# Ledger of designs, part 25: VHH binders against F-box only protein 17 (Fbxo17)

Target 1, 286 residues: F-box only protein 17 (Fbxo17), of Mus musculus (Mouse) (q9qzm8)
Amino acid sequence: MGARPSRRQMTEARRLALTKLPPELLVQVLSHVPPRALVTRCRPVCRAWRDLVDGPSIWLLQLARDRSAEGRALYALAQRCPADADADADADGNRHDEFPFCALARFCLRAPFGRNLIHNSCGEQGFRGWEVEHGGNGWAVEKNLTLVPGAPSQTCFVTSFEWCSKRQLVDLVKEGVWQELLDSGQIEICIADWWGARENCGCIYRLRVRLLDEYENEVVKFSASPNPVLQWTERSCRQVSHVFTNFGKGIRYVSFEQYGRDTRSWVGHYGALVTHSSVRVRIRLS
Short names: E, the ipSAE of ESMFold2; O, the ipSAE of OpenDDE; V2, 0.75 times the mean of E and O plus 0.25 times the DockQ between their complexes.

## First folded at step 7 (VHH; framework vhh_lunsekimig_d3)

Design y03 (from x02 with Y107R; at its last look DockQ between E and O 0.85; V2 from the best seeds 0.76)
Fold by ESMFold2, look of step 7:
Structure y03 (fold): chain B 286 residues (1-286), chain A 120 residues (1-120)
Amino acid sequence: as target 1 above (286 residues)
Amino acid sequence: EVQLVESGGGVVQPGGSLRLSCAASGFTFDDYALYWYRQAAGIERELIASITSGGSTNYVDSVKGRFTISRDNSENTMYLQMNSLRAEDTGLYYCAAEVYEGDWTMRDYWGQGTLVTVSS
């Protein structure tokens, strides 16, 4: 009869046909599926598909498709990644590892390169994601009246008449940058922040960014301690930035720590303004 | 226990000079920026001079060229050399330090202040 199969019938027929493919062809087919769909929709199909998604081959094929110089450098390092398997499960098959998927799968799922790893970078979600210590009248969030290039939101954090401190700890391994990749000598960690002050009020701004090992001990530090701004007379903001390179082995965390206050001891929020904080990771080619 | 103690204030005629000292204890002096603030009667105290751990200095316009901030890390002491004093320099002078407290938070610590009176 000439009736067209339903969408459900066509989907079921495709699953059955794919299950019969030789493993080497199935790997090639599955490598074209987006990472999240591999985990949520392909992995549960059968044991063979689960084993392929939990292994490295599909993920290596996905990484190989980036034929840029950066992609080729990453692929070479990915081929040397130790094979990961799901941790041995308890009696009912549950995984208890901190990182339940193999390192390459986590990298593909998290897509950490080029992405800002600082959450809530402009205060668009209040203080969510930040550890905060209030001084004076504390931190506040307000609409940023100064255009900040590339910012995802035009909001900022504002400080008061005593030091206000806040910090975000970025776990690079949980973001998908596996330890051997971090240890390779080919990774750069790029940080930036934007800061300014209110017109006619001075401010003091400090930034400290530390690279920490797995025990949270400081290994490498960058500090920005600009001279106090005693009168701010423009509507622009300033950027501070730094690139960590050649930081050796054992780095796991980036501790992004920022501080501000005013110079006039004025009640209210007249201290340094900060926004558009960033941590980005990239592979270097030199 | 962090402590800052100012000394060297007094009464001086216009055009005169004074040298203020700030003795510090209870923290690693060499690692931190240090500040002088001034408070005139009825006014909020205001930053007038700063010196970084590396020795870089900064001044408000009203004291630039007349006041010099310095530090002696071997004696854990900061100084403010005040020359060509004017009546408007009269006030209570505080030293302050920005110090990390705990792992990543920052606090100011203040001295009790030393009085400078420029009269006659």
Scores: ipSAE 0.630, ipTM 0.855, lowest interface PAE 1.1, mean pLDDT 86
Fold by OpenDDE, look of step 7:
Structure y03 (fold): chain B 286 residues (1-286), chain A 120 residues (1-120)
Amino acid sequence: as target 1 above (286 residues)
Amino acid sequence: EVQLVESGGGVVQPGGSLRLSCAASGFTFDDYALYWYRQAAGIERELIASITSGGSTNYVDSVKGRFTISRDNSENTMYLQMNSLRAEDTGLYYCAAEVYEGDWTMRDYWGQGTLVTVSS
């Protein structure tokens, strides 16, 4: 009764068998492995595998499998992506050590398209990920007064009797949208925000979203300045949305800025409620 | 320095009219929303009218149909036309502006207020 080779031995034998494949065939095989597994399981196997995972070839093949119109458009742009990992060198030569992978690998791993790039958009984690300026009694996190459709959490940020502001700076490149893709003119940035007032107290709400270059200079901005919700107005959650199109070259960051206060100067947290903020990137079909 | 100066307050009989003015300086007037607040004796300050940079207006229910907020960007002046005044309209009226400061800070600027007294 021949001892069945242990699962470990079979995996090692299979690994050894794959290492004997010509690089071209190996790239084809590895292209069927999910992005995370490529990095966590395949890359550590050997230097040859590492080099293949670090190169653009596997990732291009992965992108090529999406035959949707968007996928084809993306693939066309990806073919023009420079293979040089050095694109992530800050002007100061500091390699952002966090992603030793090529831009395409980062894209595949982070999967930025359609993903909400705002962190902690409902305040379920307090103020984590937000830069916050407190007016009055400052920001608070509360449960939503009404159901916000599609929100990942039924919590919201609440402002006070003086202007409260908070910002999140989204690094699009860090999120996986490589610079040449951003500069292609085919990318759209979709922003949305939900806001409301308490029934017993009105509020003022403002949204400003700025697209910034690598130096954090403003290139283009969207501002929403809806009318104040006055006291005893119907409790409804309102949405603000905007799509940035044709924003030119050199965009790196999205500054998502929310402002709110009450209309009564009441002590406590009676100002604007904000929640379910989103920044999403998509490719526009030419 | 941002300055707001209210004028036009006074004593008026019920049913009368007043026009308040708010002269603004020290900021780009056209870019910002403006507000009228009032404070009656013993009562907290309340927002009664607003006008956006785009000219959209909003009013508290108690003044709807009677008060009109407007702005003249060429003169950096905001107005509040008050008609059919009531005793309940008595109070100190404040002009306010929301102004962006710094990179992503917002601040309110206030005038000193003008007194409106509606009495028989």
Scores: ipSAE 0.821, ipTM 0.939, lowest interface PAE 0.6, mean pLDDT 90
ESMFold2 (binder alone), look of step 7: mean pLDDT 82; pTM 0.796

Design y04 (from x02 with T105K; at its last look DockQ between E and O 0.85; V2 from the best seeds 0.73)
Fold by OpenDDE, look of step 7:
Structure y04 (fold): chain B 286 residues (1-286), chain A 120 residues (1-120)
Amino acid sequence: as target 1 above (286 residues)
Amino acid sequence: EVQLVESGGGVVQPGGSLRLSCAASGFTFDDYALYWYRQAAGIERELIASITSGGSTNYVDSVKGRFTISRDNSENTMYLQMNSLRAEDTGLYYCAAEVYEGDWKMYDYWGQGTLVTVSS
């Protein structure tokens, strides 16, 4: 009864067998491996495998397999707008060590399209990921007064009797959208925010979203300045949304800025409620 | 320096009318929303009227149909036309502007207020 080779031995035997494949065939085989597994399991196998995973070839093949309209558009762009290996160098030439991978690898790993790039959008983690300026009694996190559809958490940020401000700066490149892709003119940035007031106290809400270059200079902005919700008005959550299109070249960051206060100058947290903020990137289909 | 100066307050009989003015300086007037607040004795300050930079207006229910907020960007002046005044309208009226400061901060600037007294 021949001892069945241990799963480890089979994996090692398979590993050894794959290492004998010509690089071209190996790239084809590895392109069927999920992105995370490529990095965590395949890349450490040997130098040759590492080099293949670090290169664009495997990732291009992965992109090519998405036959959706968006996938085809993306693949076409990836071919025309190759990610420069050096695009991850800070102005000071310091390669952010975090991603030794090509821009395509980062894209495949981070999967930025359709993903909400805002962190902690409902305040379920307190103020983590947000820069915060406190007016009055400052920001607080509370449970939603009403159900916010599609929200990952039924919590919200609440403002006070003076202007409270908070911002999140989204690095699009770090999120996986390489610079040449951003500059292609085919990328859209979709923003949305939910806001509301308490029944017993009105509020003022403001949203400003700015697209910034690598130096954090403003290139284009969207501002929403809805009328105040006054006291004893309907408890309905409202949504603000905008799509940035044709925003030009050189965009790197999205500055998502929320502002709120109450209308009664009440001590406590009676100002605008904000939640379920989103920044999403998509490819425009020509 | 941002300055807001209210004027036009006074004593009026019930059913009477007043026009308040708020002269603004020290900021780009046409870019910002403006507000009228009032504070009655013993009561917290309340927003009663607002006008956006685009001219959209909003009113508290108690003043709807009686008060009209407007702005003249050429004169950097906001107005509050108050008609059919009631005793309940008595209070100190404040002009306010929301202004961006710094990169992403917002502040309110306030006038000193003008007193409106509605009495028989």
Scores: ipSAE 0.803, ipTM 0.933, lowest interface PAE 0.6, mean pLDDT 90
Fold by ESMFold2, look of step 7:
Structure y04 (fold): chain B 286 residues (1-286), chain A 120 residues (1-120)
Amino acid sequence: as target 1 above (286 residues)
Amino acid sequence: EVQLVESGGGVVQPGGSLRLSCAASGFTFDDYALYWYRQAAGIERELIASITSGGSTNYVDSVKGRFTISRDNSENTMYLQMNSLRAEDTGLYYCAAEVYEGDWKMYDYWGQGTLVTVSS
């Protein structure tokens, strides 16, 4: 009997029906599409749809749906985002390998608020994402004996008898926190780390977190230099945390730098343990 | 070039006192934590005292109340005042500093050691 419409015919018929909508209704319909589908499925449909996805309106509607205090504060800042956030894109929106989407689109695609911007925070992926300098017998990864509250994996990095160093550089703009948002004076950057000593061992732990400008020059620094753990202590992890506020304009990167070693020069991995490292961004509420 | 030079070691009777010094150069002395380690015959070096850049101190139990670590930033020198010395304090004493190199990497630097002998 009758053939069912092909995938192409059905998609084209729906596309043509949707293009008859007034622009205001089309924007509202598209604003309910998840961000990835907007860029991969909706943008290629026609030039009118591409112009909507490349503009701010759809993304502002998505941001407006969060009616929490945090969502309202973010929306107010998003409304002040420059209208030409991706002005360097060519007329048809083609970009080589650079991130071709407007600032609001990148924010929605990356969703940087509320997630940990440190990759591989517990060593569950070995050393991926970390720049590492091995001292003594070097860094190793092992399972936690004691549960670390809220950690996405119960693994840790462990150090040796000489300073072990490792670092991760977070590009806040790449993660979706556009420069004008960073410069707004309403952003807080929250960092934390968990560290401890192996049972029956001493350790030394250091943390340095630096906010860097676009040239990677240090602008703001936080350092933690707790006293060495020299004595037998109940097994537990300790938390270090800090909130950067009022850091001025021009910040782009967070350099998260960790250091550890032992206190007795024991061959092997008897130095500081570190895990559950985090960098998070939030909007400041009054 | 980072250099640490210990001095003040020697032979002393039980109950006696010694003052060790560690002269430092090649880095911004005020910015870094400093350490004294002790190495007795047949064992690995152990941290016995530390002092932060801000002057906060910490000691292992075996030396608390007997040893005092201090720093003089105007002389780029760290000290260890050792009182009520015991035979078990005999060993080679090293000073050490933690120093940032290459922007974000940390290394420790060691002196050559100064010998302390506590004997009757």
Scores: ipSAE 0.581, ipTM 0.836, lowest interface PAE 1.4, mean pLDDT 85
ESMFold2 (binder alone), look of step 7: mean pLDDT 79; pTM 0.766

Design y05 (from x02 with T52Y; at its last look DockQ between E and O 0.81; V2 from the best seeds 0.63)
Fold by OpenDDE, look of step 7:
Structure y05 (fold): chain B 286 residues (1-286), chain A 120 residues (1-120)
Amino acid sequence: as target 1 above (286 residues)
Amino acid sequence: EVQLVESGGGVVQPGGSLRLSCAASGFTFDDYALYWYRQAAGIERELIASIYSGGSTNYVDSVKGRFTISRDNSENTMYLQMNSLRAEDTGLYYCAAEVYEGDWTMYDYWGQGTLVTVSS
């Protein structure tokens, strides 16, 4: 009764068998491996595998498999605008990114399209990921007074009797949208925010979203200044949304900035409620 | 330095009219939203009218149809035309400006207020 080779031996035997494949065939085989597994399991196998995973070939093949209109558009861009591996090098040549992956690999790993790039958008983790300025009694996190549709958490940030401000700076490149893709003119940035007031206290809410270059200079701006919600007005959550299109070249960051206060100057947290903030990137179909 | 100076307050009979002015300085006037607040004796300050940079306006229900907020960007002055004044309109009226400071901080600047007294 021949000892069935251990699962480990089978994996090692399979690993050895795959290492004998011509690079071209190996790339084809590896292109069927999920992105995370490529990096965590395949890349460490040997130098040859590492080099293949670090190169664009496997990732291009992965992108090519998406036959959707968006996938085709993305693939076309990926072919024309190869992600320079060095795009993450600061002017001083210091690669800030810990991971030597090509831009395509990063894209495939992070899957930025359609993903909300805002962290902790509902405050379920307190103020983590947010830069915060406190007016009055400052920001607080509370449970939503009403159900916010589609929100990952039914929590919100609440402002006070003086202007409270908070910002999140989204690095689009770090999120997987390589610079050449951003510069292609085919990318849209969709922003949304939910806000409301308490029934017993009015509020003022403001939203400013700025697209910034690599030096954090403002290139384009969206500002929303809805009318104040007055006391005893409808409790319904309101939504603000905007889509940045044709924003030009050189965009790197999205500065998502929220402002709120009450209209009564009440001690406590009676100002604007904000939640379910989103920054999403999509490809425009030509 | 941002400054807001209210004027035009006074004593008026019920049904009368007043026009308040708010002279602004120290910021780009046309870029910012402006507000009128009022505070009656023993009552909390309340927002009564807003005018935005684009000229859109908003009013509290109690003053709708009677009060008109406007701005003259050439003179850096905001106005509140108050018609059909009532006793309940009595109070200190404050001008306020919503101003950005720094990169992403917002702050309200306030005037000293002007007194409006509606009495028979």
Scores: ipSAE 0.554, ipTM 0.824, lowest interface PAE 0.8, mean pLDDT 89
Fold by ESMFold2, look of step 7:
Structure y05 (fold): chain B 286 residues (1-286), chain A 120 residues (1-120)
Amino acid sequence: as target 1 above (286 residues)
Amino acid sequence: EVQLVESGGGVVQPGGSLRLSCAASGFTFDDYALYWYRQAAGIERELIASIYSGGSTNYVDSVKGRFTISRDNSENTMYLQMNSLRAEDTGLYYCAAEVYEGDWTMYDYWGQGTLVTVSS
């Protein structure tokens, strides 16, 4: 009483006083803390806080705040999500990602719905995130010839006189769309791509998007094979899109595979242009 | 080993007709998009006709209405029927197939070419 507590002593006393809240009230308080702060700052406070962050209740409250039809549909599915702290472990109990939290925590931390799950979608980071096979003079990155609506960057990938191939493998489970949610029959996977031809040179463009199981075996695919652009073409860009629905159980990956070349075997980068590639996940209303 | 062999080239007068064939060995045409290209002297090779596995076709304007691409998957052979030939049609004609190889990579297979000469 006659000595001024240190900053460390006041911080410790405040944390200990907060641990005296009834569990239901503490859950309400913690549910307003951003997901990253919950796992990095709140979880290590004490055992009671750790147990709440490792359980489903805080995360369910965060999901319940979305009172839209989509949010309520997600919440109903989230209530059935396994709460086991070893949810990411294999059959032998081994952890795969050094992240020992429930699936709902991963969903809240990653926020996968509505977000473009394709990284580096316009080539603004070169080929980062893409597996590439260079044909002819290979892939290159250029500024867009024409404005592409909604693109996060006005850059594109361009191809050459032999087939150029590139692919991105999206791990939906790692992005937070847990397996039971994928298996629910209420998930749609929306894909899109933009492509075009260089002025005064024809091109061939192909898109293949495959939904793969956990062993990376193809379960379902979408292919776009537009007619080659054979004649002189004005500056333009074209969109391809598709929505996967009713794809059954066991899907884990999306393999987004793009291909292009020219029609005249011209040395250089005169083949198909591609940009603004996307994979998005959403919940379907019944 | 995958191999494409063109045949049916030759010398023909303007206004004449010629039928090219492309036979495959080491693989089947069933699922592939198939192409005819031509290369005139001093010019890079150009795509002139395409046919998809479902049978739809596409042609460059300079041959549309005169050339017909077709495929016979049971014979593992592709054809190019060339009618109303012109001097400008002279060149080497190549067949090609686009193929997925490995997991996700696309390649072309090419023939060696067959010469078509349109001369009066």
Scores: ipSAE 0.580, ipTM 0.830, lowest interface PAE 1.3, mean pLDDT 85
ESMFold2 (binder alone), look of step 7: mean pLDDT 79; pTM 0.773

Design y06 (from x02 with V60I; at its last look DockQ between E and O 0.89; V2 from the best seeds 0.77)
Fold by ESMFold2, look of step 7:
Structure y06 (fold): chain B 286 residues (1-286), chain A 120 residues (1-120)
Amino acid sequence: as target 1 above (286 residues)
Amino acid sequence: EVQLVESGGGVVQPGGSLRLSCAASGFTFDDYALYWYRQAAGIERELIASITSGGSTNYIDSVKGRFTISRDNSENTMYLQMNSLRAEDTGLYYCAAEVYEGDWTMYDYWGQGTLVTVSS
């Protein structure tokens, strides 16, 4: 657990010895190297190794090792993945000596499935990663007084006496969920949020999550508009969740948009609290 | 431009009734939740009733059973029927709407208020 065994590391001497292997065996050996090490240590060894790391074969072998139902479903889709090795070429067709990765490499490096694609989900890094519009005294970040299950940090964003808005735009393709995978009809996009109010305070909370195409036009949306809370007497928070399925082709972005305010126009931060926002991607099984 | 205009306030005896109206323009009325707020002298403005785009309603305890919020989407008008009025209901009544502006930002819009006075 957590530790990298030494056989997954590629030493200088081991790298040199492996350059003598037939290509078929080299692919098998390199497929056991962790994704980051493939890019940082194996790719620079020689042109043949660079070509293997930039191609799909090593990455397909890595994906094939997940024998779970989810892993097998992903592998079937990955076998149909188009090559993406030239994605970094400029408009003139010139190639830079940057790391041009195929879509499968990006998937393996980013590991997007099951991971929360919302950055800074609890405000533990202030507003970094969020686009914000401050109403009243604006958004603030504070420590949770009520435990939020599963949150990576026990902090939250709190709103004020005028609408506070913020959003995060998730680029699914850059997170490693390549377009043909998104278009497959086998992807679910799971979103969730946690919200509440201060004890003895009222609030209004809204959530809108939109799936956008490559031009950022809205294709599908989910909205949560709970009734205003006129007096929050609970020592707990509430979760909102939704699963997007069967959303068709052409989706690229998730726009995760949150809103809050109080019900009594009190100066300060007495409005809705939000935390532990999430966007997760998974394979739909049948 | 967005406008909300209240009407129907006035002076009424305890136990009486009034019906407030809020005429709206400048936004797609059917899409948004609407609100009535009340402000008594020396007290903060407080949300007292709400109605969602789908017609779900919510009330503070002190008006529940006496006040009824409703909307007529064909007339772009929200109403507050106030029955069994009490002296503590005296105050300035505002209608409000939450409206998405531009792509993703939410704003408050307010009327100028209509005065309700419940006399002894």
Scores: ipSAE 0.636, ipTM 0.849, lowest interface PAE 1.1, mean pLDDT 85
Fold by OpenDDE, look of step 7:
Structure y06 (fold): chain B 286 residues (1-286), chain A 120 residues (1-120)
Amino acid sequence: as target 1 above (286 residues)
Amino acid sequence: EVQLVESGGGVVQPGGSLRLSCAASGFTFDDYALYWYRQAAGIERELIASITSGGSTNYIDSVKGRFTISRDNSENTMYLQMNSLRAEDTGLYYCAAEVYEGDWTMYDYWGQGTLVTVSS
């Protein structure tokens, strides 16, 4: 009864067999491995495998497999707008050590398209990920007064009797959208925010979203300044949305800024409620 | 320096009319929303009327149909026409401007207020 080779021996034997493949064939085989597994399991196998995973070839093949309209458009862009290997160097030439991978690898790993790039959008983690300026009694996190459709959590940020401000700076490149892709003119940035007031107290709400360059200079801006919700108005959640199109070259960051206060100057947290904020990137289909 | 100066307050009989003015300086007037607040004795300040930079107006229910907020950008002046005044309209009326400060902060600038007294 021949001892069945242990799962480890089979994995090692399979690994050994794969290492004998020509690089071209190996790239084809590895392109069928999920992105995370490529990095966590394949890259550490040997130097040759590492080099293949760090290069663009495997990732291009992965992109090519998406036959959707968006996938085809993205693949075409990836071919025309190759990620410069040095694009991850900061102004000081320091490679952000966090991603030794090519920009395509980062894209495939982070999967930025359609993903909400805002962290902690409902306040379920307190103020984590947000820069906060407190007016009055400051920001608080509460449960939603009404159900917000599609929200990952039924919590919200609540403002006070003076202007409260909070911001999240989204690094699009860090999120996986490489610079040349951003500069292609085919990328759209979709923003949305939900806001409301308490029934017993009105509020003022403002949204400002700015696209910034690598130096954090403003390139383009969207501002929403809806009329105040006054006291004893219907409890309704309202949505603000905008799509940035044709925003030009050199965009790096999205500054998502929310402002709110009450209309009654009440002690406590009676100001605008904000939740379910989103920044999403998509490719425009020609 | 941002300045807001209210005027036009006074004593009026019930059913009477007043026109308040708010002269603004020290900021780009036409870019910002403006507000009228009032504060009655012993009560917290309340927003009663607003006008956006685009001229959209909003009113608290108690003043709807009686009060009209307007702005003249050429004169950097906001107005509040108050008709059919009631005793409950008595209070100190404040002009306010919503202004962005710094990179991503917002601040309210206030006038000193003008007193409106509605009494028989």
Scores: ipSAE 0.820, ipTM 0.941, lowest interface PAE 0.5, mean pLDDT 90
ESMFold2 (binder alone), look of step 7: mean pLDDT 81; pTM 0.791

